# Designs tried in a protein design chat: miniprotein binders against q8h113. Part 12

Target 1, 357 residues: q8h113
Amino acid sequence: MVIYHRKVVFTYVRAKRFYHFLNIEMVTDFKSLLPVIDISPLLAKCDDFDMAEDAGVVEVVGKLDRACRDVGFFYVIGHGISDDLINKVKEMTHQFFELPYEEKLKIKITPTAGYRGYQRIGVNFTSGKQDMHEAIDCYREFKQGKHGDIGKVLEGPNQWPGNPQEYKDLMEKYIKLCTDLSRNILRGISLALGGSPYEFEGKMLRDPFWVMRIIGYPGVNQENVIGCGAHTDYGLLTLINQDDDKTALQVKNVDGDWIPAIPIPGSFICNIGDMLTILSNGVYQSTLHKVINNSPKYRVCVAFFYETNFEAEVEPLDIFKEKHPRKETSQVAKRVVYGQHLINKVLTTFANLVENS
Short names: E, the ipSAE of ESMFold2; O, the ipSAE of OpenDDE; V2, 0.75 times the mean of E and O plus 0.25 times the DockQ between their complexes.

## First folded at step 8 (miniprotein)

Design D11 (at its last look DockQ between E and O 0.04; V2 from the best seeds 0.00; counts 0 for: pae O 13.5 > 1.5, placed apart)
Fold by ESMFold2, look of step 8:
Structure D11 (fold): chain B 357 residues (1-357), chain A 85 residues (1-85)
Amino acid sequence: as target 1 above (357 residues)
Amino acid sequence: SEKVTVEIESDDPFLLEWAVLYIKKLAERYGAEVEVTVKDGKVTVTVKGLSPEVAEKIAEMVKRLAEMLGLKVKIEIDGKEYPLS
């Protein structure tokens, strides 16, 4: 093939147009929606040694594959976590953020508290732009010394509000359920990638770290306030529990359009993160998303981030390199050390908080 | 108890299925029963067993969904049209 051959150039251009046309034909509605996946068949079989052969599991796995390839965001229903618990988490979070500022400061982030706790409005930045939200930062607790000198920064317990009084017990129950749910969804995703169910439970992945951000977005009287700037999530999988009657989360689809993540009662919205992109050898790409607030009402979002082991050096898994080989010149793979990245972000966030206080 | 009736018109089967699922999940939140009738690309969803306050809340949430999606709907509470404009 020589570029000055008219015949070869024409064929290439025609093939490109045909591919683009086929892509357009697969989209019959210019108002795109995120897919909704009932994962109950997956959950019913996720501990069975032969789950990959179950017809219900196969159906869910197909839906997961399509969602992760197309947009990287989806709702999960049939997840087994009660609607009452999902709502109570948001209700108690509303109650906390409604407290006077000085009460919220009782659990503010400090180095002594392991950089866990409350952040006031306006101290968080995404891509250099101020985020109009407040939050409580929580991380998995671990024994002193487990993660060496680098992990020492995050040692210590999470700071839970004392008001509402039941907050800690509720949230610890919720975290356990989210951890179990995330693991089971990842078994489905592993099957979708062509692996065994347990590819995300290997040596560097079977003791997952987690992060939780309990986020409050103040009501606004102006249009298009940035509650959280455009970003991708760093970990493997995110579960989002958001207020039902306020649509503010927007997701960038494969065509480059921003589409709304309309809350569905009783569901989680679920998305893949950067570490999953690396582990999958680039088959699944993490997705840009942002929060744009147009509501005069306060909005709560509780985001649970399922991560790798703290000490993990993350690179594409061998099975997925074999199943989904890539050309050398377009390699996605770079080795990434999760814990170092997390600590760098924590320290940067705290420095911003100190400077803006 | 009151009922909400939602008539949805769309040539897009995915949009119809998504909207019906949304209404089902909303009804489940409030312990209500749902009946779905599908005829010639037109779907009628009836949510039954509602208090007056919940019926109005459901109607408003469906109205907002339709606005966001550009979805053609007719909404009634106990046979009385719920205003969309």
Scores: ipSAE 0.608, ipTM 0.868, lowest interface PAE 1.6, mean pLDDT 84
Fold by OpenDDE base, fold request of step 17:
Structure D11 (fold): chain B 357 residues (1-357), chain A 85 residues (1-85)
Amino acid sequence: as target 1 above (357 residues)
Amino acid sequence: SEKVTVEIESDDPFLLEWAVLYIKKLAERYGAEVEVTVKDGKVTVTVKGLSPEVAEKIAEMVKRLAEMLGLKVKIEIDGKEYPLS
């Protein structure tokens, strides 16, 4: 089956003023909207050793620096993942959450399953408040004993829905593409911080861990239902694939206001995590965000969290300490072992699950 | 095939560019052709080759976007005004 890429021929009517309008540096009013970054120039050069000298890469790097400095959230377009795959992931996710509760329970999260699988509505808590979502929690699979005694807690295969049968293979393909995309975005961020493209890969990303949450938000007829409480992400990068017909994700801007992360069709929302804040010597701050269920329709969101090596001791990178000298702030000074942090989070969440079961 | 025409009036170039991009991405999702014209400080985005159902869906999504952003828009489906109220 030859997938004809229909080249959307944009016929630009050459009014001289319009080309200037598209070349207006998006005076990113970060107060009301998240910036949109076409990363296609970065991806075209991501394997080139001289990528930092490419004019298209330099432009993308400048956009990444501004977005990470000012808001810590941006849209990613030109990411090279097919819209068909992105949409199929959401479609299959809807189909799973539409299943009878007894069918969803076939992949129930358990300690014996390495804390992988389905969590029912109302068992997730953020800051002591119940979240109105259900989820499938997935983690990178690894060989038994690879991550020592700490890693044993997460040992096991991911629990995929058996219906539809293609769901596992679809999601495993999606994970690979999200992993590659995340790596390439981090090369751009490494350049934006004034390093080589490889500053993260050299120390922290030799064997990058990942977490994926396949999240379902029930329809609501009430205002201000918290789908997910206000938090920062712990990882390096998050890639959010969400339904494009519902705005639910809210991001706290620099003024302290909640701005809507309006879905753009065919985009990811990308945000930075607390580990990137540490690694950057606090240059890029992770941004507080929440989900408000505000639609009578069911909403899905697939969050892919690109992480460090499981055993990574996360501290500010020397090159970024040199480029961006800061007074030790209490958040940046904490050496954090990623795997230990993840396990503590998983165990805390599960303890809350048992108490509320 | 139906067309959706969106006239956008804004003094904020960022908001205007963002709204145009949003409509382009909507059109791309449906494999539709997009024309963008600028005249007298207004941007007109025309999406062509739509089914009636898709045209209505795009119009509704643009309406909701405009409401959320406080953006002054005029939406037409095949030259008929799509109600904003």
Scores: ipSAE 0.628, ipTM 0.866, lowest interface PAE 0.8, mean pLDDT 87
Fold by ESMFold2-Fast, scan of step 9:
Structure D11 (fold): chain B 357 residues (1-357), chain A 85 residues (1-85)
Amino acid sequence: as target 1 above (357 residues)
Amino acid sequence: SEKVTVEIESDDPFLLEWAVLYIKKLAERYGAEVEVTVKDGKVTVTVKGLSPEVAEKIAEMVKRLAEMLGLKVKIEIDGKEYPLS
């Protein structure tokens, strides 16, 4: 270990000097590749009173601002979640999706289960097109009555696979870490927008809802099979944990071209949702993205969606209206009720599932 | 153990930095040591401490990346050229 540690430190120092020598800035051109951001300086200071003035934080904030303005998609490294955990989540998910349908249907989505659980391949639709994937849908658990009449239909615990037995505990640990990571990335984004670190921790944001989709894409021998049709995400921020050896996620650039989100081992892909577009007064845009099944290999992708408070009436934050007044040609939706939109989406998805099952 | 050496040529400094970072993260996944050097205007990334099967996998993944990005690379495993085509 002593020899291993010294070698790792030495290699890092050499890489750092090389990057300074080349004077390269990775977050300046979206057209062909997504930017990569090491957020470790942000995480080191994200709970400190002086974080806005820290040089390392300022550097990360600048990179976040550029990525969010130019593309709305970026890789996150230096996030502190172990490679072992990131990979084990995918490995356990592969094991579950390899089971016979009868086993997977033990946790099928029903109204009685709060619309939480397993849905079969080909029952989901995006923009009128059939999606070739299966999934487990999970939502933040909450006490009966917490979110009033609107939240009533979503009450109850998430349904987890019984095989592998450790899956529930693993996923609950993973969700907690993704929740914390998302909150901390949003502190950087808040600074990038010219606010305090805590603008996304205000009254309607400090008890965040979350959605998670654990998605399996079947192997195919034909090209251009739609795994998930073109869409934007609805929430604030999405963290994507995708298989390392399959390239299927595509992101639409400003010129209308589709750019492959090539997996980087140990990274998350992070993207901006529609609610963050509204809250930022249109400064950061949610970006169209899709999944094309293009390999005979089965692909797993775990998508964690960090959201507003369930009952939030989402509108541009006053601080960001002040810092970034709306351009003459720029329009942003004035107000949406998050929980109502989520319930409508859940009920529509379930109706499609019933019709196509 | 084996080593994989990748020489990278690109007119795009963003692509060059992205490719170097990708190889570095790939090496970290397999617990390997990575060195980056600049010599005669070329960037060389060396990944050390690999089993033969992992060296082959890394070489193949780097080859695939280069094909996808239109990047000019030369790959060697223990000093022997790894075919690109």
Scores: ipSAE 0.260, ipTM 0.744, lowest interface PAE 5.1, mean pLDDT 84
ESMFold2 (binder alone), look of step 8: mean pLDDT 82; pTM 0.785
OpenDDE base, look of step 8: ipSAE 0.482; ipTM 0.811
ESMFold2, look of step 10: ipSAE 0.559; ipTM 0.852
ESMFold2 (binder alone), look of step 10: mean pLDDT 81; pTM 0.781
OpenDDE base, look of step 10: ipSAE 0.000; ipTM 0.262
ESMFold2, look of step 12: ipSAE 0.589; ipTM 0.863
ESMFold2 (binder alone), look of step 12: mean pLDDT 82; pTM 0.786
OpenDDE base, look of step 12: ipSAE 0.000; ipTM 0.242
ESMFold2, look of step 16: ipSAE 0.504; ipTM 0.832
ESMFold2 (binder alone), look of step 16: mean pLDDT 82; pTM 0.786
OpenDDE base, look of step 16: ipSAE 0.000; ipTM 0.244
ESMFold2, fold request of step 17: ipSAE 0.577, 0.591, 0.552; ipTM 0.861, 0.860, 0.852
ESMFold2 (binder alone), fold request of step 17: mean pLDDT 81, 81, 82; pTM 0.774, 0.781, 0.783
OpenDDE base, fold request of step 17: ipSAE 0.141, 0.000; ipTM 0.634, 0.212
ESMFold2, look of step 18: ipSAE 0.539; ipTM 0.843
ESMFold2 (binder alone), look of step 18: mean pLDDT 82; pTM 0.788
OpenDDE base, look of step 18: ipSAE 0.000; ipTM 0.236

Design D6 (at its last look DockQ between E and O 0.03; V2 from the best seeds 0.00; counts 0 for: pae O 10.6 > 1.5, placed apart)
Fold by OpenDDE base, look of step 8:
Order: sequence, then structure tokens, then C-alpha cells
Structure D6 (fold): chain B 357 residues (1-357), chain A 85 residues (1-85)
Amino acid sequence: as target 1 above (357 residues)
Amino acid sequence: SEKVTVEIESDDPLLLKWAVLYIKKLAEKYGAEVEVTVKDGKVTVTVKGLSPEVAEEIAELVKRLAEELGLKVKIEIDGKEYPLS
């Protein structure tokens, strides 16, 4: 089910050879489901200078604009990443979380590891509440001293599982593909905001940082267990690869209702972050979301966060200030140093670890 | 008050999940109670506490959903079959 402009469109994606989208335009004002966007027309033209004039691009851009205005979450299909790779990422992630705790601890997250590696269950806190998940935290690797004293906290290699042995190479390939996909989706979003395709590739947004959370949610025998507390994402764009058999992600719609983000096989769930809210001059608001563990079976989710430059002082882009003027009293005008914001979040999460250990 | 009963048959568990979610959201919009039962690969969704007008609207919307999704459904309003053709 897909919602555009208060119209409920029930979209079911049947994976045979191609996902067939049935858009059922419903008379009912159900703001209750995320739009499904085939971005293949956008990807086919993403390297063309005149891409903005392509009819297929214009259609995708219109869908992206509606999704970002109405709900800030959408399904992405036609993204060009193979189902085999998407599924292999989830399979390998299950295999890692099934390992003995002692084996998972070989890649334990530590301050000396630049806050990279495995977090045990109950370590993560969202808004002062303990989350019922375990994770591997990964960040873009950078040279020592590249980001000065701010970056020093995150300096180090990613700690990849040694079992399975191919996990590192698989995830590095996946990160590259997610990076390229995120860039191309942001070209569509840039057009949707009335800019050039390249507004998110300017000086402040060159050399984009990324975060990846490889998340495992334990099976539960109780209802309403919080797997991840309610939050907004901090960056530009998030790509979520999740298990297809379990509905756990909840998204808060514009009416304040929690809607379930039902998995669609072969799709990403995509959402916008707080930095995109700022850059867009508040046109696109980041959406509050949470995870509820509601299955007795273990669930995995790989969240890729496409970010600004690590040192970016994020403010509304001039082109979007011009296209979408706001009154000065809007809180959106706060300049945020992305890297400092990330570090503060990382350190806050770990301060809670020391108090509860 | 009227009730709408929808019996759904599908080999696709995602289609079933979507159809059930859709009917639940319909019921929520009208402040109606929903009961979901699963038996022998069939899902039965019952929406209760409806006005006659709202029951007919829900039945028509479920019919359209079933047509578009290729779902095998049986719709009843207070035990009377709602025509699918």
C-alpha cells in the first residue's frame, strides 16, 4: 500500500522476474502506507547532463517529492543491486549473530577501535531507553588525522567478522553499491526540490561520510518489545535492507499514527535524515521511526546511512532557500557540524555503557 | 450496527498480510472493531460496529482491492454475500 497526497494506493510487489506494482487508488484518506518508487528511469539517466528533461526522470522526481513531503519514507525498487547480493548480506548477518558470544566478542566495539565493531544486546540506548538489539557498527574509514581532533574518536579500521571469511569483501562491495545508489536517489531529490541534479554533490557534500549498522533483533515471546526506540536519522538518506518475513519497523505518519513498514522482497526502505531536512530549508522533514520486536524468530536489518562530508557545517542550501523561502523564526536555520553531531551521539551511547556495566 | 466479514484465500503470505492490514486500517478510520482469524490457509477479517453506509463502503473497497491484487475473497455484510461481479 502506497500513499500519495492522501490517496491510499495499495501497491503489492510480486517478485517473479520483475516486481509488478499494483497501484490501487483508494478513495479513503489512509495516510497509512509507504510509497513504492521504481527508480530505474532515474538510474538510466543519472549520468546524463540533460537528465532533468527526461520524462521517466520527471515521473520519478514527482514520486520522490511526494514521498519526502508526505511521509519521508518510501520503498525503492529498480535500484540495480542484485537480489542475490541483498539476500547474501542478510544471510551472512544471520550467520554472524548465530555465533557463540565469545566469537562475536572478537570484534567487540571499543573506544580504541574508533567505536567500530560489535555491540552486545542491551548496550544501545535510544532516548534513555534500552534497545533490544545487537549490532556491528561500521563507519567510512579515513586516514589518521584527516578530520583533526573531531575525527580522532572514530579513527580506525572497521572490525569485520572473520567468520564467514568472505564477510568483509561482501560488505565492502555492498557499501560501494549503496553509496552509488544513495548518490543517484539524492540527484532525484535535488531535482524534486527544484535544484540541479548536483546540489547534494557541492563542496559541503563532497566526499560523503557513511555509517552502517548491521543489526540483529533477538526473538521475543512478548508483544511490544522495543528493538530500537523512536528516533529520526541524522544524515541525508538511509537504505534499509531487512528480513522479508517479519514486520518490525514502524513509521510515524503526518497524523501522528504509527504505520508498519511491511518488508517488500528485493526492495530497500529509504528514508530521509535530519541533515536533508536542514539542507532542504525544512521542505522535507525527517520522519520519526522505531522498531518493535514482535516475532519469536531472530530478525536482521542492515541500515546504510549516507551522510554529508564529515566536516560539513550543514545549513540550508542557497538554491533551496530561494526556491522554498521560510520565515527566519524556523528552527531549521541552525548550523550543525555533522562530524561533531555524530561524535556526540557515539559518546553519549557509550557513556550509558559505562554507567550500566 | 452492521458487520463486514471478509474471507481471503491466497498462496501469497505478503498479499494476505497487506489485505489484512488494509481492512484493519479501514476499520480504524471508522472506529470499528476488527477480529482476524486464520484457519486452513484462509484469513477471515471481521469488522464490527459499522453503519450500513460504512459497511457497504468497506465491502466495495475490499472488492476493489481483491480485484487489483488478484485475491480470492468472499465478502459478507451481516451474513449476506456482497456481490463480487
Scores: ipSAE 0.006, ipTM 0.253, lowest interface PAE 10.6, mean pLDDT 84
Fold by ESMFold2, look of step 8:
Structure D6 (fold): chain B 357 residues (1-357), chain A 85 residues (1-85)
Amino acid sequence: as target 1 above (357 residues)
Amino acid sequence: SEKVTVEIESDDPLLLKWAVLYIKKLAEKYGAEVEVTVKDGKVTVTVKGLSPEVAEEIAELVKRLAEELGLKVKIEIDGKEYPLS
């Protein structure tokens, strides 16, 4: 009977439509909020030979895959870094930025300081728009000569504030923890892409560079003051430790809408960068984000950028080309040299800084 | 020794779970005790062991969260309604 045939077709179509609705509902339910991922099961097993088979790891990996495909931003909880340390980093950063301008200038960016140090408010531009923030730029330190002529201009120690007195020791501890955390998250992301846990610890990635921007956003009494213009991050993974009583970070979702990244106490906001887009063969796309200040309160954001090796020639990893073949003409096939790009950016930024100062 | 009580109503169970997680993390920041009860689709989160200053800070942050998310909340500090106006 034709009735039975149509009934079977409708039940299949209804089931498929319901499954599609559930997938849209999951995306819709999180389109206005960023996903929160408890990574403690991943961390508990990330050094184990058989971590990929652990049920808890599999669950976290699935959440990482969905977040990286959908929005490229997520909160990380269960990360093992203490609330005290996270808060002290922000508290001491507030104390530094509250110092008189003359004190902050003692660690100003100069070529002889390896382009490391303090930038005053209003000298940075993103996409031709003035950024209303001040910052301390820090980079991984390396032995003189390690990266040849290209790396020479970035040689030298970071210029850490002497006030507060314990700032340097605190931040060096924090950087080590962020480096380890980023590596462990990337093991989960590697599994999410269908690789081994260690695909991001290969030859060009096993000695990762890092950048840290310690950013202060002055309070404003006006609407829509640009603290930092819309951009994507260049590296692999960013860990954001920001004041948790102020919302200013905005993230562009899949529908093209800007949504607020409401800080969750004790969490990191984590996002993927352009180098991960290339390495993943375009499966994960870095996400536009900006900082818009509408608050009279001063806001601190400490951003840790986990990068490739300085001299890495970055191209899609073979395993991910195989697992996720691209269409011809995809821009992620381009090969880039990370260190050269970083140095060009550093020199261009500094030249603009002196011209606009 | 004060407590903050947050009663949350939402038709969206994922949004409700997100909000409860936020309050739990906020309580953890201050080392406070948390109790969560659920009755008839209403979730009550009670944060205990607070100084008066921290209790008001938590109430204000939850108020701001509710405004950002469009959540229907009732906030009390030691049984006294915290204003949402």
Scores: ipSAE 0.474, ipTM 0.824, lowest interface PAE 2.3, mean pLDDT 84
ESMFold2 (binder alone), look of step 8: mean pLDDT 81; pTM 0.776

Design D7 (at its last look DockQ between E and O 0.38; V2 from the best seeds 0.00; counts 0 for: pae E 18.2 > 1.5, pTM E .741 < .8)
Fold by ESMFold2, look of step 8:
Structure D7 (fold): chain B 357 residues (1-357), chain A 81 residues (1-81)
Amino acid sequence: as target 1 above (357 residues)
Amino acid sequence: SEEVEVEIESDDPLLLKWAVLYIKKLAEKYGAEVEVEVKDGKVEVEVKGLSPEVAKEIAELVKRLAKELGLKVKIKRKEES
């Protein structure tokens, strides 16, 4: 018998055997399923100077490399964030979205609030299509003046729900844990790319910005409602914590097929973003994904986006240009300034919000 | 055309979900129709519109999946009626 939580441990062992079975028995070229990666060996060694030599770390790194070269989406287990916290985050989010509309509007997005806060259903658009969700937008807070004129519009505190009362404290704890987890996963990804563990902790990367979208999808009684249109994520890494009772997230694989991302209780769904594509010199490609809602039940999704430093000028890292030279015409943008892109996105989103309000 | 019927039993609902996902991916590759009925601790899956060669291959792969995961399965191959 296993002393761990019965459902999680039992599922984990059988998921590992399932992936092993697929690898051995793929006589007919089946398309890949989303991998499940236990990162506990990585976390156990992530601060050790010799982590790259640990056999457990080497195994995790191999799995990360395969996942990031293939679909760019994977489940993360063994991450050390408690089930209680993961579930409480979703429970409190349900409670907030169930409040009367007038109560939710008390924390609505405004320029004075630094473009942080609540967005009502129907005012978000992705690639010109209306998204059928409501959300709270949160961004890393920073001291007034830190990022010059470009950052001024985003200055100020996040607008946390006051009901439930404990929302802010629990979410700030959750954000810290997600930040640390993302950093440690990126150490594994750095090793997977052939670098040191710390290639994503250099001068322009070691003080990461973050974005969090706290999303509610109203229940629907028709099929194929667009909850969130197809897109890639802009940053480095995304951690997704969502309700586990029905699949709505779809991920586009390398063959162009949409694959459902069935929730695994106690796990995060994790994916790579556009900045990682640039930094890796195109070795890892960010992944198109969408949310198609067929559920009559209200659903929540809390997405944490781990980004570069706000001021980062993002270009391929020299070590990865060396390790993975481009053998063909370049597929990676010359370079981008992260903070300018973020602010442009924020202002464009708000302009659309005002126009449709 | 042939049909593969799979009956899977497990005390772990998530393991049942993973087994169904595997069978659905197999069926998707071949453009086959899949019908799934989920009952407490038991899943019945029908994969329809298969060639005899593919039906044999799917049945063999599902048997190996069941062995690897310790699942109780019953598998039948049928000509479509």
Scores: ipSAE 0.000, ipTM 0.163, lowest interface PAE 18.2, mean pLDDT 80
Fold by OpenDDE base, look of step 8:
Structure D7 (fold): chain B 357 residues (1-357), chain A 81 residues (1-81)
Amino acid sequence: as target 1 above (357 residues)
Amino acid sequence: SEEVEVEIESDDPLLLKWAVLYIKKLAEKYGAEVEVEVKDGKVEVEVKGLSPEVAKEIAELVKRLAKELGLKVKIKRKEES
């Protein structure tokens, strides 16, 4: 136990120095490096009622506020998830995607499986363009009938690979940790917006849904292959665990330039979604991003999407309307039903499967 | 044109990965080619197609990186043959 903490702390200190170095020495032309936020002070106080008054929390909150205003993307360090677990998730994901196609098809995504399971390469489309990736789509499991007729489309267990055998138990543990981490980051974001720590735990945000995409990007011998087309994430918060040796994620800055999101070993890339844009009364805008496959080597990415309640009718929170008033003509005033949007996205992806099969 | 050869030695594989990623990003910034080889537990990175000014800048940046990360590096600048 103690030796692991020293290695992790040492890795984080070195990571922070590396990023500080990158920021100092490359900032003249890399003005566009995503901010690195050590959230450990926030996590240390996340269960304290007076957390908003803690000097360490205030510093983290100020970093979150700047990141969400300026870029909508940031690196998270000091997140408390072990590097071994993060790396084992990627390793076992590689092992799954290395399996024969027939073996991957044992967990094939189907409508009868509640649109859970393996998607083959070339099935996913973003803005009418084919994405060059394969994936396992996972969703929060819920009781049959819990979300009525809308939820019925996604009813069923997640289809976990039987090889590697430990994959299910590992990923269920990882999902729990990502859920807890996402909640605690959102407490910081809630404070950054000038609310209480708990604004994202209200009626429409209780019992948060989650989506996880376990993504494999095949190696390419051609430049500029689109692994995932340009999009914004729909939910509240995304946690990206990616391979450490390949830069593929691109983030569009406020100037309209594409910034490469370099992997930081032991970090998450975190970004905000469209629902957080709405809830914040448009203070924090979701950022357009894409994935470019630029390596002959296979790349994995595990994206965890922390979402609203499945039945949430998302509108700007009253506290954030008060703190950040906008003119009524803002596009942010559109009420959106999360579950309906998710279902429409899932069904659209599947319709494209049937047309291209 | 000049090339910059960097031999990187570390007991920390994460630092090696970061150093390689940093050099790749420097090369990308300048439109340079990068070759990476792993030999005898060391990482050799070669950056090609550089102006003398850019090669000097890359060599200085890698030297600063090595100091900051506590890496052992050997840096050579050569004229491309």
Scores: ipSAE 0.034, ipTM 0.557, lowest interface PAE 2.9, mean pLDDT 86
ESMFold2 (binder alone), look of step 8: mean pLDDT 78; pTM 0.717

